# Miniprotein binders against q9h3h3, part 99

Target 1, 235 residues: q9h3h3
Amino acid sequence: EDGFTAEHLAAEAMAADMDPWLVFDARTTPATELDAWLAKYPPSQVTRYGDPGSPNSEPVGWIAVYGQGYSPNSGDVQGLQAAWEALQTSGRPITPGTLRQLAITHHVLSGKWLMHLAPGFKLDHAWAGIARAVVEGQLQVAKVSPRAKEGGRQVICVYTDDFTDRLGVLEADSAIRAAGIKCLLTYKPDVYTYLGIYRANRWHLCPTLYESRFQLGGSARGSRVLDRANNVELT
Short names: E, the ipSAE of ESMFold2; O, the ipSAE of OpenDDE; V2, 0.75 times the mean of E and O plus 0.25 times the DockQ between their complexes.

## First folded at step 9 (miniprotein)

Design m18
Fold by ESMFold2-Fast, scan of step 9:
Structure m18 (fold): chain B 235 residues (1-235), chain A 85 residues (1-85)
Amino acid sequence: as target 1 above (235 residues)
Amino acid sequence: SPEEIREEIEELLEKAEELLEEAEKLFKEGVDPRKAKELLMEVWKLLWEALRLAEKLGNRELLERAYELIRRAWELLLKLRELLK
């Protein structure tokens, strides 16, 4: 709804990173076990802090699926943060290009497609589709939030390893659409997340780089992708 | 009344700042990072409520105070996440 809501949810997501994750790791687990794992841990039923009536008794920060080729690299986040503070103090212009260069210098290149869905069957179905695409090698890694105490929307994050690789970002969008996902998607580089770039920031930066909308018929890709920073249609 | 809402926001912001300072001290001293995380989560709940009320009241001074505390809380949250992840 507003910037305050987005910033609060972002802080909760950051805190969730620090709690235990439920992971299906295709690097060490046979793909044939995925359907049973998805049935055991549907995201609409897994609770953030554990309940006797849920699949988990202990807190869960994220439910994730790692692809066979997944190799995590967060880059130098501490160096990025220090450089960001110096940049703000310097009086130099803060632009998408400046942040991009900061991210490249500190190797903080990952980014993600985000989709927000209400708890229920549609969320669980969407997550299952994404998880299968990851295990089959069409996507690299994905995670979904557990059900919050407040019962708000849950988020599915589908990662790419380099937000500066536009073709790779667009290929991930295509794979998401091929998995049957029809909701709005937005793409956010992790550098924006780490630096706290959210709505109504003082530099008037768009907090996401791309937006993908499902297109019914007529499109081979299944979606229309907009470069939000430049307001240019890419498809 | 607007005055009662203002007082509620000020109380929420004061409590959030107290807890944030405690979390910052724990992090600086390298003591109990899990406790610092728990304090930060309480800070975020207080700040979220303060923001909702300040927005409805339309008070820019209180909004700016809330944003400053959010900035400090975010910086500490990121440092804790890097430490604990």
Scores: ipSAE 0.372, ipTM 0.672, lowest interface PAE 2.7, mean pLDDT 85

Design m19
Fold by ESMFold2-Fast, scan of step 9:
Structure m19 (fold): chain B 235 residues (1-235), chain A 85 residues (1-85)
Amino acid sequence: as target 1 above (235 residues)
Amino acid sequence: SPEEIREEIEELLEKAEELLEEAEKLFKEGVDPRKAKELLMEVMKLLWEALRLAEKLGNRELLERAYELIRRAWELLLKLRELLK
């Protein structure tokens, strides 16, 4: 709730990236093995720090599925960080435009659709749908957080290569909806994640660029997408 | 009381700085990056609590000290993340 949780959430996300991941890699693993892997590692049961009662005895940072065409490109995150420190020291205004320019300059272009669900059947079912869409080629890559010791909601992240490519972002939303997902989605560029921009950030930036809501009998794509910054409906 | 809360914040900040310095030393010496990460996670928990209390107290000096330590911890976390990725 309060602003101080933003720094803690950013640090937890950073730690998760450094801990081991459980990965189904469609580049090297037959698609026929996916259902068994999903049954072995349902995200509602995989624990963040390991537990004798869970599928894992050791810490797991993320559970991920890589598509056949997935080619990781994080850009120059070190250069981005150095430029960010320089920007803060310069006294220049920190705006969505300056962050966008920083991201482009350092090739930190990826972004993700986020969905937050409580641990349980609905989370596991949603993750299975997303994972199948990735392995079948409708999405590029996705990950889901393991169950935290404190409980609370888990997050599914569905990535796109370039947050500045609006058409690509909207196509990913359409594919998520086609996979049967009906919950609220928000889109966040990875540059915001690396710089610790969360809901209660001190620069008063909107932490997401787009919002997607499921609409029954609405558009052919099954969702209404809003541009958060301009309050303009795109679909 | 405000004075008791101030003392609690100062203790949290002091403990966080000690652990942060230990993590920085481990990183500089190239020793046990997993332990450095674990120390930094504890540092962030202590600093988060210090920030919460400093805001409630309304003490800008303590708030700024907490943010300075968070900046140092975050910089080291980014370096460790790249190393352990």
Scores: ipSAE 0.254, ipTM 0.658, lowest interface PAE 3.6, mean pLDDT 85

Design m2
Fold by ESMFold2-Fast, scan of step 9:
Structure m2 (fold): chain B 235 residues (1-235), chain A 85 residues (1-85)
Amino acid sequence: as target 1 above (235 residues)
Amino acid sequence: SPEEIREEIEELLEKAEELLEEAEKLFKEGVDPEKAKELLMEVFKLLWEALRLAEKLGNRELLERAYELIRRAWELLLKLRELLK
């Protein structure tokens, strides 16, 4: 439970969802406006609660870019919660497999590649690369946290529609690498997020399904992807 | 001392439960959802500190009490998110 008070924990991320977002929506905004928008709202300078001297005077929960084909689908989160409570009271084992089945049954299938970077030029550069990939159609949607008042690393989240679609998850990893990203990436299904399963949970579940490490001169993909749950190399 | 740490954990858990009950009441009554959100964030802050100390102390009962309060707080947080998003 180390890092529970850190800047970008699950509960703080959920609270950020409830505050206003700064969005570049490629469904309604010309792609030619992206560079100006990125220059106006660099994530290293946008503050979580607003500040004189930052680009924002009001609170910002997330900075996001929506692709032209983006169609949000959270599934049946209410049904998922009810089934989760029933599972906990049933005495049935709580395993990655049972959570996967709950997610499939309730269509809560989205997941995300996560990268954590310190505020500064490298974060802003990485976000710009991801944002361009989204607007160009190589990724569907992404968001980045604003600068927390207590400091610390910021997180970029790159979403995929279906965490059970391994090929789709790997294709997103390839697109992230093609955008110039070389840091560690971890993939987490939103079902874990909605159910509040974080590091050091009482069921000893690993909320990370996949891990991607940049590899110099290695595979054709430029990265080595591990299935964390089964401890199997995928690339 | 270990006894002082136990007392600190107990105080954190008691305060967190009090604030959580207030947040739950506000949500049920449909009143001031922003205050309910503020109370919940304070509850999580208290509970995370309680978990950290309970792990350091090695006290399973206090750890389990913190986990149960986190479960309740998380349930309410998700309901609030659905209301306020």
Scores: ipSAE 0.454, ipTM 0.756, lowest interface PAE 2.0, mean pLDDT 86

Design m20
Fold by ESMFold2-Fast, scan of step 9:
Formats: sequence, C-alpha cells, structure tokens
Structure m20 (fold): chain B 235 residues (1-235), chain A 85 residues (1-85)
Amino acid sequence: as target 1 above (235 residues)
Amino acid sequence: SPEEIREEIEELLEKAEELLEEAEKLFKEGVDPRKAKELLMEVFELLWEALRLAEKLGNRELLERAYELIRRAWELLLKLRELLK
C-alpha cells in the first residue's frame, strides 16, 4: 500500500466525525433489534455521501454501536492541542513518552483497535460480529466507516477507555478474536489521532502501540500481540 | 524535468495556502463551518500531492514547506472537529 494513503485516511476519518452518524445505542434500544439494524445498514452498502441505490439518501460519517454501559469520555482535547503546539515551538524532543505524558495530563486516554477490510461480505460479517460483542457487553463501543465515493478499504474501530491500561487493551483484543475476527489488528491511542501521528509522520514515531495477528493453534487467546512501541511480544 | 516538478509543487503549495487562509478566516469569524471543512479537505489533497512530489524530487525546502502547511491544516481540522462533533 502507498505510504501516503494513511494520511488521506486519517484526515478523512477526522472529517467523518463531523458528519451524521448511524447509531445502534444499546443503552436505549433492545438487543433484539440489532440483527434487523445490521441487515438495514451493512457497511459495504452504506455510502459516505448518500445515494438513491444505498440504504442512506443523506451523508453518513460513521456507523456505530454503543454498548449498554458506554459512557463517552474524550478528555481535554483543546488543552492537549494547546500543549502540543507549545511543545513543538519549545524545541523539546518529541517522543512517545512525551506524547504519553501529554495524553495523561489532559485525560485523553481512549484508544482503538483498527482493522481495514475491503467492501463486501467479509467486512459486513466482521462488523456484525463486533456489533454483537458490543451489545452483549464484551466490548464497549465500536464504529465502522461507510463506503467511500472512490471505493477503497473501510475501517472498523473498536475502542477501549484507557490505552495505558495494557490488560484492558489485551482483553479487547481477546474479545475481538472471540467474535471470529481473524484479520490483522493495530492499536492506536486517540492522542496520536488527534495530533496527526500517522505512518509517514515527520517525527518518525511509530503510529501504533500494538499489533495483533491471528494464529491457528497458537496462543490460548487465538492471537499474538506485539508491543510495537517497545518491540516486546506480549502474548 | 526537475524544474517542471518544482514549479508544480510550488503551485500546489501556493493554492493550498490560499485555501487554508480562507478556511482559517471562516473558522475565526464563526461563518459556514461546513465550507471551512470542505476547503480543508481540498487543502489536504493538494498538500499530500505536494508532499509526494517533494519527496520524489528530494527537495528539503519544499518538503518542509509542505509539512508546515499540513501541520497548520491539521491544527485547524482538529479545532473544527471540536466545534462540530
């Protein structure tokens, strides 16, 4: 894949946050309605800007499922941005440790497991599995991108509350694998997303903290998780 | 030729900066945030093409200019998202 496509995807994902979302909210909607909702809005068919031939006539930024216990906490993103600007103008080294400290100071702790899949049955099946795990309480919240006008891969994001809580991150990976997901997963803290840290960033930082690969007959968890930032195998 | 590629990069950077300034003005004045978002998305497309070409050309000055504008555009995108989320 072209290295610069990650920059395109990151900016588009940020922009998508500002458009309407299609949400199944398990806090207010019975779990029995999920299958009908998934059938009505398969991510391979929902279009980014609306189309008469798709389930939506209006633009959709994200398709999301909120768990019964989900309580959003984005932290102080404005304070994070101000501190980031000050850091860059200060000439002080920009490192993973400095970014982690900024995130902790401003309570921007959430992060997400990412999987990129082409539009089609495999994407829709993977999303359905993730959505059911969220509604059943095994995951807290997830979202998936709609089909872009130009095509290309779509992304499923599975969120955790605190990227510094390694056990929580690993538990989410385990739940994703238990839902039948076998593709490559990477974990990115939201602080990196907000500050524009992507594959070809100018500070040469690793854009993800963890990588998970499915392994047949491997670990009891069904996956091997690597701490990419510290180059240590966790499972 | 290297000269033609350099001229193309400079035109992309100039156009991106003009649109970015327009988006920044709209945001500062609190007018038409949807238009500001549209302009920013166009700015990113121009800047990523400029970055790609500057990387191929091996021109550090143009590469640094592209990164500076991307940083500024990303800063505005985050502010706009905070406003519209």
Scores: ipSAE 0.474, ipTM 0.771, lowest interface PAE 2.0, mean pLDDT 87

Design m21
Fold by ESMFold2-Fast, scan of step 9:
Structure m21 (fold): chain B 235 residues (1-235), chain A 85 residues (1-85)
Amino acid sequence: as target 1 above (235 residues)
Amino acid sequence: SPEEIREEIEELLEKAEELLEEAEKLFKEGVDPRKAKELLMEVFLLLWEALRLAEKLGNRELLERAYELIRRAWELLLKLRELLK
C-alpha cells in the first residue's frame, strides 16, 4: 500500500458520508432486534456500491449503530472551514493549539477511536461486539465501512462527543476493550478529518492524539494508552 | 522514456483540472451536487496517479501542481459533504 493510500481512504470516507447509511437506531428500535440486523448486514459482505449477490443492491456509505442516549451534534463545520481558510491566508502559525481553539469556537468537538481490520469473520465479530456495547449504553455511537470494490481493510469508528475530555476518551477505550477488542486503536478528532489533515500534512501536525494497545495482566483496564504527541504512557 | 512519462503526467493533470472545474461550476450553480461528487472522486483517482508518476520521475514542479489540485478538490469535497449529509 503506497504513500497516498491514507489520503485516498480519507477522501473515500468523506464521500461515503454522502451516500445512504444502514442504521440500527436504538432510540426507536428494540434492542432485541439487534442480533437479526447484525446477521443481515455483516460488514464483510455489505458492498460499497451494491451488488445483486450482496445484502445490498444499492450503494451504502456506512453501517452504523446509534445508542439509546445518542444526541448528535456536529457543530458548525462550515464556520470551521471558513475560519480555517482565513487562518491559512493570514500566514499565522498553524499549531495544535490553534486547531484546538478553532474546534472549540465552532463546537466541532467530536472524535473517534479507529480500528482497521481485514474483511472476514474477525471484522464481523469485532463489529458485533461494538454494536452490542452501543445498544447496551456503554458507547454512544459507532459506524463501520462497507467492503470496498478494490478490497483492503475496513474501518470501525467509535465516537466520543468531546475530544478535549480526556476522561471520556479513556472511558470509551475501556468499553471497547470490555467488548473483547484486542487490536491497535488510534484516536483522531473530527476537526482534523474535516480539514483534511493526515500523516503527511504541511503543518507537521500529528492528527492522532492517542494510541491504545491491548495488554494481558498488565493494566486493570485491559489496555495501555499513550499520549501520541508526547509519547507518554497514561495508564 | 522520462519525456513520455512527463507527457503522461501532464495529460493526467489537465484532465483532472478540467473535471475539477466542471465540479466547481456545478456546485457554484447549485446543479446536480451528486454529479459534482462523482467528478471529484474521478479527480482524486487521476491526481493520485499523477502524483505517483511525478514522484517516480522526481519532478518537483509536477508534484507541486498535483498537490495544489488535491487541496482544491478537498475543499470542494468538504463543502459537498456538508450539503449532502
Scores: ipSAE 0.519, ipTM 0.763, lowest interface PAE 1.7, mean pLDDT 86

Design m22
Fold by ESMFold2-Fast, scan of step 9:
Structure m22 (fold): chain B 235 residues (1-235), chain A 85 residues (1-85)
Amino acid sequence: as target 1 above (235 residues)
Amino acid sequence: SPEEIREEIEELLEKAEELLEEAEKLFKEGVDPRKAKELLMEVFYLLWEALRLAEKLGNRELLERAYELIRRAWELLLKLRELLK
């Protein structure tokens, strides 16, 4: 026992989704207002449950930036959940391939690049870079967790609309790197989030499909992207 | 000691099921979804502890019972999340 199960982590993530979000929506707000919004709500200072000394007095689940072209589509989550329950009771193998097929069948295709950073200047700087890339159209949507009472790392999530579209996943990675991000990135499909697949899950599945590591070598800059499910290097 | 741990698990499971039934009733009646969410979070905390103790005790029946309640709570949480979207 290292403190948390996959079930506990999934429940906490679901609770955050249900609490209010602080959103900069580029579809309805001029891009010129972004810098002031970022200064008002730095993620290292926004508290999960509110605090008189923080920018928020009430709970905040997520801090998000929506791009001008962002069009949310969660797919058929209800159908996905019913099929998942049937799969679990059937005794059939639960594998990355089975989950991929469930996701495709129910049109639950979105996914996200994840980066975990300690609260502080580096987190706020990284978030500002990502937020600007979203508003400028290089990325579609992103969110960052608020500061938990216990401290610990915060997560920035950068979404793509189709985890089966390798080129789209790689384009998002490139845009994140172009924003100055050099830390480890992992890619998680939203189907895993809806089904409660986190670290230490019951099925021993790797909770991420792709991994990106920053590389600087010779005359070339870039990142190495590994397909974790198939153990294949994509770049 | 094993008997005390078993009694602790039984108590955790009983309390979790009671709160889960209350949350399910609130959801079914369309009343106070924020209260239903608060009850579900408490249910998960109780079930997480029950699961940890059942795993340590090696009691298969209690472990399966905890997983059954976690699955049921998770299903309600997903429905509640869609409602509160």
Scores: ipSAE 0.080, ipTM 0.529, lowest interface PAE 5.1, mean pLDDT 84

Design m23
Fold by ESMFold2-Fast, scan of step 9:
Structure m23 (fold): chain B 235 residues (1-235), chain A 85 residues (1-85)
Amino acid sequence: as target 1 above (235 residues)
Amino acid sequence: SPEEIREEIEELLEKAEELLEEAEKLFKEGVDPRKAKELLMEVFRLLWEALRLAEKLGNRELLERAYELIRRAWELLLKLRELLK
């Protein structure tokens, strides 16, 4: 869209990590409590900075669901950051391949499927489907942004452990589709997020690694996945 | 005029750098990380406006200055996020 909205949203998303999260943790909470929790905290109604009229009076950065097998691991982000500075001063080319190698070296392997939806029933329904898939063990972890004061679309992030594991990335896509999601999905490795690779990056890199489009009757998976870096269809 | 737009960009960059240096100082001193975050978000707003105007003006020097400050701001944002998560 116009201006630097994508860059602004990227910085706001990073800042949101630093504010309190509303979490349904399936490792310690019975699955039978999920429906009540979803009804209490629909993402279209939870406000980013709090509002006495919403479910929250205090700021909320993210609304998240942790699966039973979820084990948080962001890798060595500090080491990644230092190596990124060294790479930029080295004169080596900055390409998807060099970023991939940097991520592998520092174990910053997680990534996420992203979907953007307008506030409302469709967002809340999509989030409920994703949350149930996480609690049932079909996905590992997911989060959704709260409603911003100025409006705009909200984002659902569905994480995978290792962006270099293509089969795992595709398996997550299949599980998202099985949950009834039909909108466009894009996959972004966390290394791109941490290093600030967004739409207007100065190296002209595509800010996402994969793209998934729903195709009714188009494939056994229900979707077509494109490798954005190599411009190759995977499914 | 082009000269007035250039001056506007330079004022945006100067203010962004001042706020960024304040945020960097707060981070290094280990005080008020929430204020450092607030300053960084204002820095990004100023820098994206400067970048937009610099691209419109076609001024490579100002564009490069904006990118360098965005790099510094993003590095601090990531460090701050690691501290406050």
Scores: ipSAE 0.581, ipTM 0.813, lowest interface PAE 1.7, mean pLDDT 87

Design m24 (at its last look DockQ between E and O 0.77; V2 from the best seeds 0.00; counts 0 for: pae E 2.4 > 1.5)
Fold by ESMFold2-Fast, scan of step 9:
Formats: C-alpha cells, sequence, structure tokens
Structure m24 (fold): chain B 235 residues (1-235), chain A 85 residues (1-85)
C-alpha cells in the first residue's frame, strides 16, 4: 500500500465489490473456455467505469475466477461490525490478537494474498497464470481490479478460506509462486479489510499479517515468508 | 502559513462532513445507494487530504476530527457494501 493513498485504495476496493463483476466460474464453465475468456478480458484493458474503446461498455468492479470447489462464506460481518464498535468504546487495547478473536467469534475467516502491478503485459500475464492455477484446482478463487481512469497500479487478490490456518496460507503462496509470480506479496485477512485497517490506521497496526518475497532459486519453496505481527520468518 | 493550512483543513473537514451526512441520510431512507457510494468516495478523498495536512501541521484536534469522520464514513461504506454485494 502506498502512503496516504492506502486509505483511498482500500475504500475503492470496497466500493468495487458493489459494482458488477466479470466472472469465469469453473463450477459451471468448462476449463477449455478459460484462454478465450482471458483474451477477451485482459485486466489492463478492462475499464472501471466502461469505455467505448475497452472490452466493457458498462462499469466493472472486479474480474474474478472461481474454482470448481469454491464455496463462498463471508461469516457474520454485521456481528463483527457491532463487536468492533463495542471494542472501540470499551477502552480495551486494539491489537492483532483482539482483532483475530473478533474474526473467529464472528466466523469472518477468509483472507487474501495481494500483489500490485502496473497496467500492461506483466499484469495480464500474472493474472492469466493465477486464473489457470484457480481453474486447475491449485487455488480456490482470485480477482483482479480493472483499470482506473486515473491510472495507477492494479491489484490481484488470491483468497484462502481461513487466515488462522497458517499451512493453508503458505500453500497458497507456494501455488502463486509455481504460477510464475515473482513480485512482492502481502497477506491481509478480510477482517482487516472490513474494519478499515490500512497503512495509516489510527491504531498503528501493521495492515498485513504476512509478506512473501521471491527467492532466486534460494529456498526449497521458492519464497521467503515473514510473519509481520510476530516478526518471525516462516520459510 | 500555519493559519492558512488550518483554514484549508477545516474547509475540507466541513465539506466532508456535509457530504457524509447526505450519504447517511440516503442510506437511512433506503434511497439511491449508488449516489450514497459516490458521495462516500468523495468524502474519503477529502478526509485523507485533511489527514495529511493535519499530520504535517501537528494539530491533534484536527487530526482527531479527521479520524472520527473516517470512522463514520468507513462504517457506512461497509453497510452499503453488505447491502449491495
Amino acid sequence: as target 1 above (235 residues)
Amino acid sequence: SPEEIREEIEELLEKAEELLEEAEKLFKEGVDPRKAKELLMEVFKLLFEALRLAEKLGNRELLERAYELIRRAWELLLKLRELLK
């Protein structure tokens, strides 16, 4: 996340959830159709609010690929929100531990690996690799932002079911690396997204739980993963 | 000058609060959630600029006002997202 625009980027991402999505759903669509769909909707060319010169004439919030086994579960976001308001009023410390406890209590467990890339061939190539990994069953679900009118980087989000399942989070990282992704990845639990935890947050919390850096043939798994909260290297 | 920067922050905060109140009213009345979303995006733009300037100025009162409006705006954005997803 970048400086004071981190807040704006987080707000834009939430607003995008409310607009129509372009979805390749492997639960109902043959995998053989993926390459044509990717060619039709490259994220560097799909525009956020539609444009006569782009693949879309109408607004698009997200471009997404659902795996064959994908079963969405957002948990009790309303209950989480109410508990969060109570926590802020209580005077109790707001820490990664208390937020984790709220998330578990309200079953808001999903999280995502994030990568930010400039519009262009590298973004489209990275997205194609991730989409294929999802359709092949190595990842569950992913989405990528369309091109904003103002420009700037686009984000690819690769979701896991349970941010408290460290092995599952690490397995997703390995699958992303196996798909050819070499850029910096950060992992953010959806509870932080819903509660507005970003780089410049009031509570001075680190906005991500994990960070993954590509290794040039160095490690057995192709990446070095750091636990940001505990400052411990996991790989 | 510090006085001119303070005036700019206060103007940004006042504009943001006015737009936020309009968005909150639209949400409460169940009217035009798309317009409420558009207003909130403008609110966030104004508020993070106010936050940036308040941090530079070192003014705790203005910084706290910006944080409180950001909290209200985010709460409404999440409610709209849950409604429209």
Scores: ipSAE 0.592, ipTM 0.820, lowest interface PAE 1.6, mean pLDDT 88
Fold by OpenDDE base, look of step 10:
Structure m24 (fold): chain B 235 residues (1-235), chain A 85 residues (1-85)
Amino acid sequence: as target 1 above (235 residues)
Amino acid sequence: SPEEIREEIEELLEKAEELLEEAEKLFKEGVDPRKAKELLMEVFKLLFEALRLAEKLGNRELLERAYELIRRAWELLLKLRELLK
């Protein structure tokens, strides 16, 4: 993979936020309709720009599932951005602690577990497992990227409300593993996305706070979670 | 050659800056947010290629220029996102 593929995907992800979403909202739609919706809009077949023969005729930014307890809270993203610009201009050192404090101050606390999968059955099956876990209330909200023209990897994002709540982050990992997901997971705070903190950044900040690796026969969680900042296993 | 790579990076940065300025203008004028978004996607493509080459070359100056343009592009993308929500 090109060293900046993650940055390209992140820019595309931000751009995709502006296009229409295909949403299953468990707050308004019966859970019994989920299987039909999943069959109608398999992520491997839904195309980013509504290509001929796809389930969607119009551009789709994301396919998403909202759980019954989902409440959109983005915090003060504008205030965060202004504070970030001021901080950059100040020439003060920027650390993970600085970003954490900015996030707390502006209430931009959301984060996500990320998994990257090639288009196909494995992706659609993974998505179905996650979508079910969201509708059943084990997860709050998830989204998956549609298929790109180039056929690159698609991303599933599973959100948590607070990246500073280690227990909540670990519970979401457990729920993802319980849904049958065995791939590598990385956890990224949304504040890092909003501030343009990717692998390539001038401050050499790691945008990934946690990594989860599947473990056969391990603890009840079925994973090992590594704190990347401290290089400590949490699980 | 390192010189050819440098020249390629400079061309990428120049083109990215021109497109970014156009996108910034479109946004400011309120003419076409979608066109501004499309331009920004091209800007990011150019800038990430410039970063890749600058990392390969080990040229700190070119890296810092690319990072600055990425910052500006990202700020505009965020503004567009807020507008198109």
Scores: ipSAE 0.546, ipTM 0.847, lowest interface PAE 0.8, mean pLDDT 90
Fold by ESMFold2, look of step 10:
Structure m24 (fold): chain B 235 residues (1-235), chain A 85 residues (1-85)
Amino acid sequence: as target 1 above (235 residues)
Amino acid sequence: SPEEIREEIEELLEKAEELLEEAEKLFKEGVDPRKAKELLMEVFKLLFEALRLAEKLGNRELLERAYELIRRAWELLLKLRELLK
C-alpha cells in the first residue's frame, strides 16, 4: 500500500487504546467462562463504533484477554518520549541500537507478535486459539482489533514482556504455532509504537525485529524465524 | 497539474494545523478530551495525505512542514492516551 498507510493505521490503533475495551481477565474470571465470552464477542462481528446488528452497542477499541500471570508494566513512557525528542535535536545518529538503549533505560521493554487476517471464520478461529493459550498460561496477554465499517484486515497482537529476551520471544512464537496459527507473524517492540516509528519512517528504521514463517513438510514442524536487524535465522 | 497539487497540500496543512490547535486547546482545558481525540484523528488523515502528495512533488518545504505538524500531533495523541487510560 502507500508508504504512509501504516502510520495512519498506527494512529488509529493508538486512538483505539482510548476507547472502551472488551476484556476477558483470567486473573478474576474462571476459565470455564471463556467459551461463552468468545461466542458472544467474535472479532469479525464486534464493530469499532457499535454498528446495528453487532453484539456491541457502544464503541470498542480492542478485544483483549489477560492471562493469570499478566502483570502490567507500563515503564517510563513519558521519559522515553522526552529522551526521544532530545535525541532528535542532538544531531546524534538515530539507529536501532539507540532505540534499544532508550527502551532499556526507560523500561519500555514489551513487544508483540502481530498477525493480520481478514474478517470471518479464520480470524475468529485464530483469536479463539490465542485466547485459550493466554488463559491456559502459555501466553500472557493478547488483543484483537474489532471490525472496521469499511472491512479490511484485522490484527491480533500477542504480547511479550521483554523484546530483548530472545528466548522469551521465541517461546511466544512456539505457543502461537501450537495454537494452530500458520500465517506470517512479525514482531515489533512497543518502543517503536510509542515513538510513532513505522515501516515508512523518515529515519529508515526497521521496526519489525523478527519475522516468523510456518514451515511446511519439516520433520519437526515449526517456525522459521528471521532476525531482521542482523539478517540471521534464529531457528 | 503540479500547481493544483501544491495548492491542495497547502489547504490540507492549513486545515490540519487549525484542527491541531483546537485539539491542543481542548487538551489544555481538560474539558473534552474525547473531542480532542476525534480532532486528532482528522488531523492525522489530513497530514498523511499532505505528506504523500508532498513526497510525489519532491517539495522539501512542504515535507518539513508536514513532518513538524505530525510530530506535534503525535505528541498530543500520546498525552491524551495517558490522560484517558
Scores: ipSAE 0.396, ipTM 0.737, lowest interface PAE 2.4, mean pLDDT 86
ESMFold2 (binder alone), look of step 10: mean pLDDT 88; pTM 0.877

Design m25
Fold by ESMFold2-Fast, scan of step 9:
Structure m25 (fold): chain B 235 residues (1-235), chain A 85 residues (1-85)
Amino acid sequence: as target 1 above (235 residues)
Amino acid sequence: SPEEIREEIEELLEKAEELLEEAEKLFKEGVDPRKAKELLMEVFKLLYEALRLAEKLGNRELLERAYELIRRAWELLLKLRELLK
């Protein structure tokens, strides 16, 4: 995958936040309605800008499931952005540690496990498993991208509230695995997303903090997690 | 040729900067934030193509110019997201 293509897709993903979302909100909707909602809106068939032949006639930015305890807290994104602009013009080194400090100072702490899957049965099945885990309380909130016109891979994002809380990040990984997910997962703090840190970034930063690979037996979590920044296995 | 690719990159950067300035003005004046978003998506399309070509050409000056415009465009995109979400 081309790095610049990934960054273009990232900009489009950020823009999708500004378009309407299809949401199953477990705070206000009975859990018994979930299976029907998932059948009505499989992400492989929901189109980004609407189509007469798709489940949606209007544009959809994201398909999301909110857990019962979901309480949005984005932190001080405006303050983060201003500090980031100052940092870029200061000449100070831009490193994972500097970005971590910026995020902590401005309380932009959320992050997410990412999985990229081609449109089709595997994507829809993976999303259904994640959505059920959210509604059942094992995960807090998740979203999946709709199908783009050009048919590239779609992304499932599973959020945690604090990327500096390693235990919480690992607990989310375990819950994803328990939901039946076996594909590669990578973890990205929202501060990197908001500041546009992607694969081909100009500072040559690793765009993700953790990587999770499925494995059978031996692991209590069912996966091997690598700290990518420090190149340390967390097991 | 390198000269033709350079000229193509310059054209992409100039068009992107023009649209970016229009989007910035719309945002600053509080006029039509959704139009500003549309312009920004076109800006990103132009800038990432310029980056691809500048990387292929190996021209550091053009790469840095493209990165600076992407920085401005991303800053505005995030401000728009905060406003419209």
Scores: ipSAE 0.544, ipTM 0.809, lowest interface PAE 1.8, mean pLDDT 87

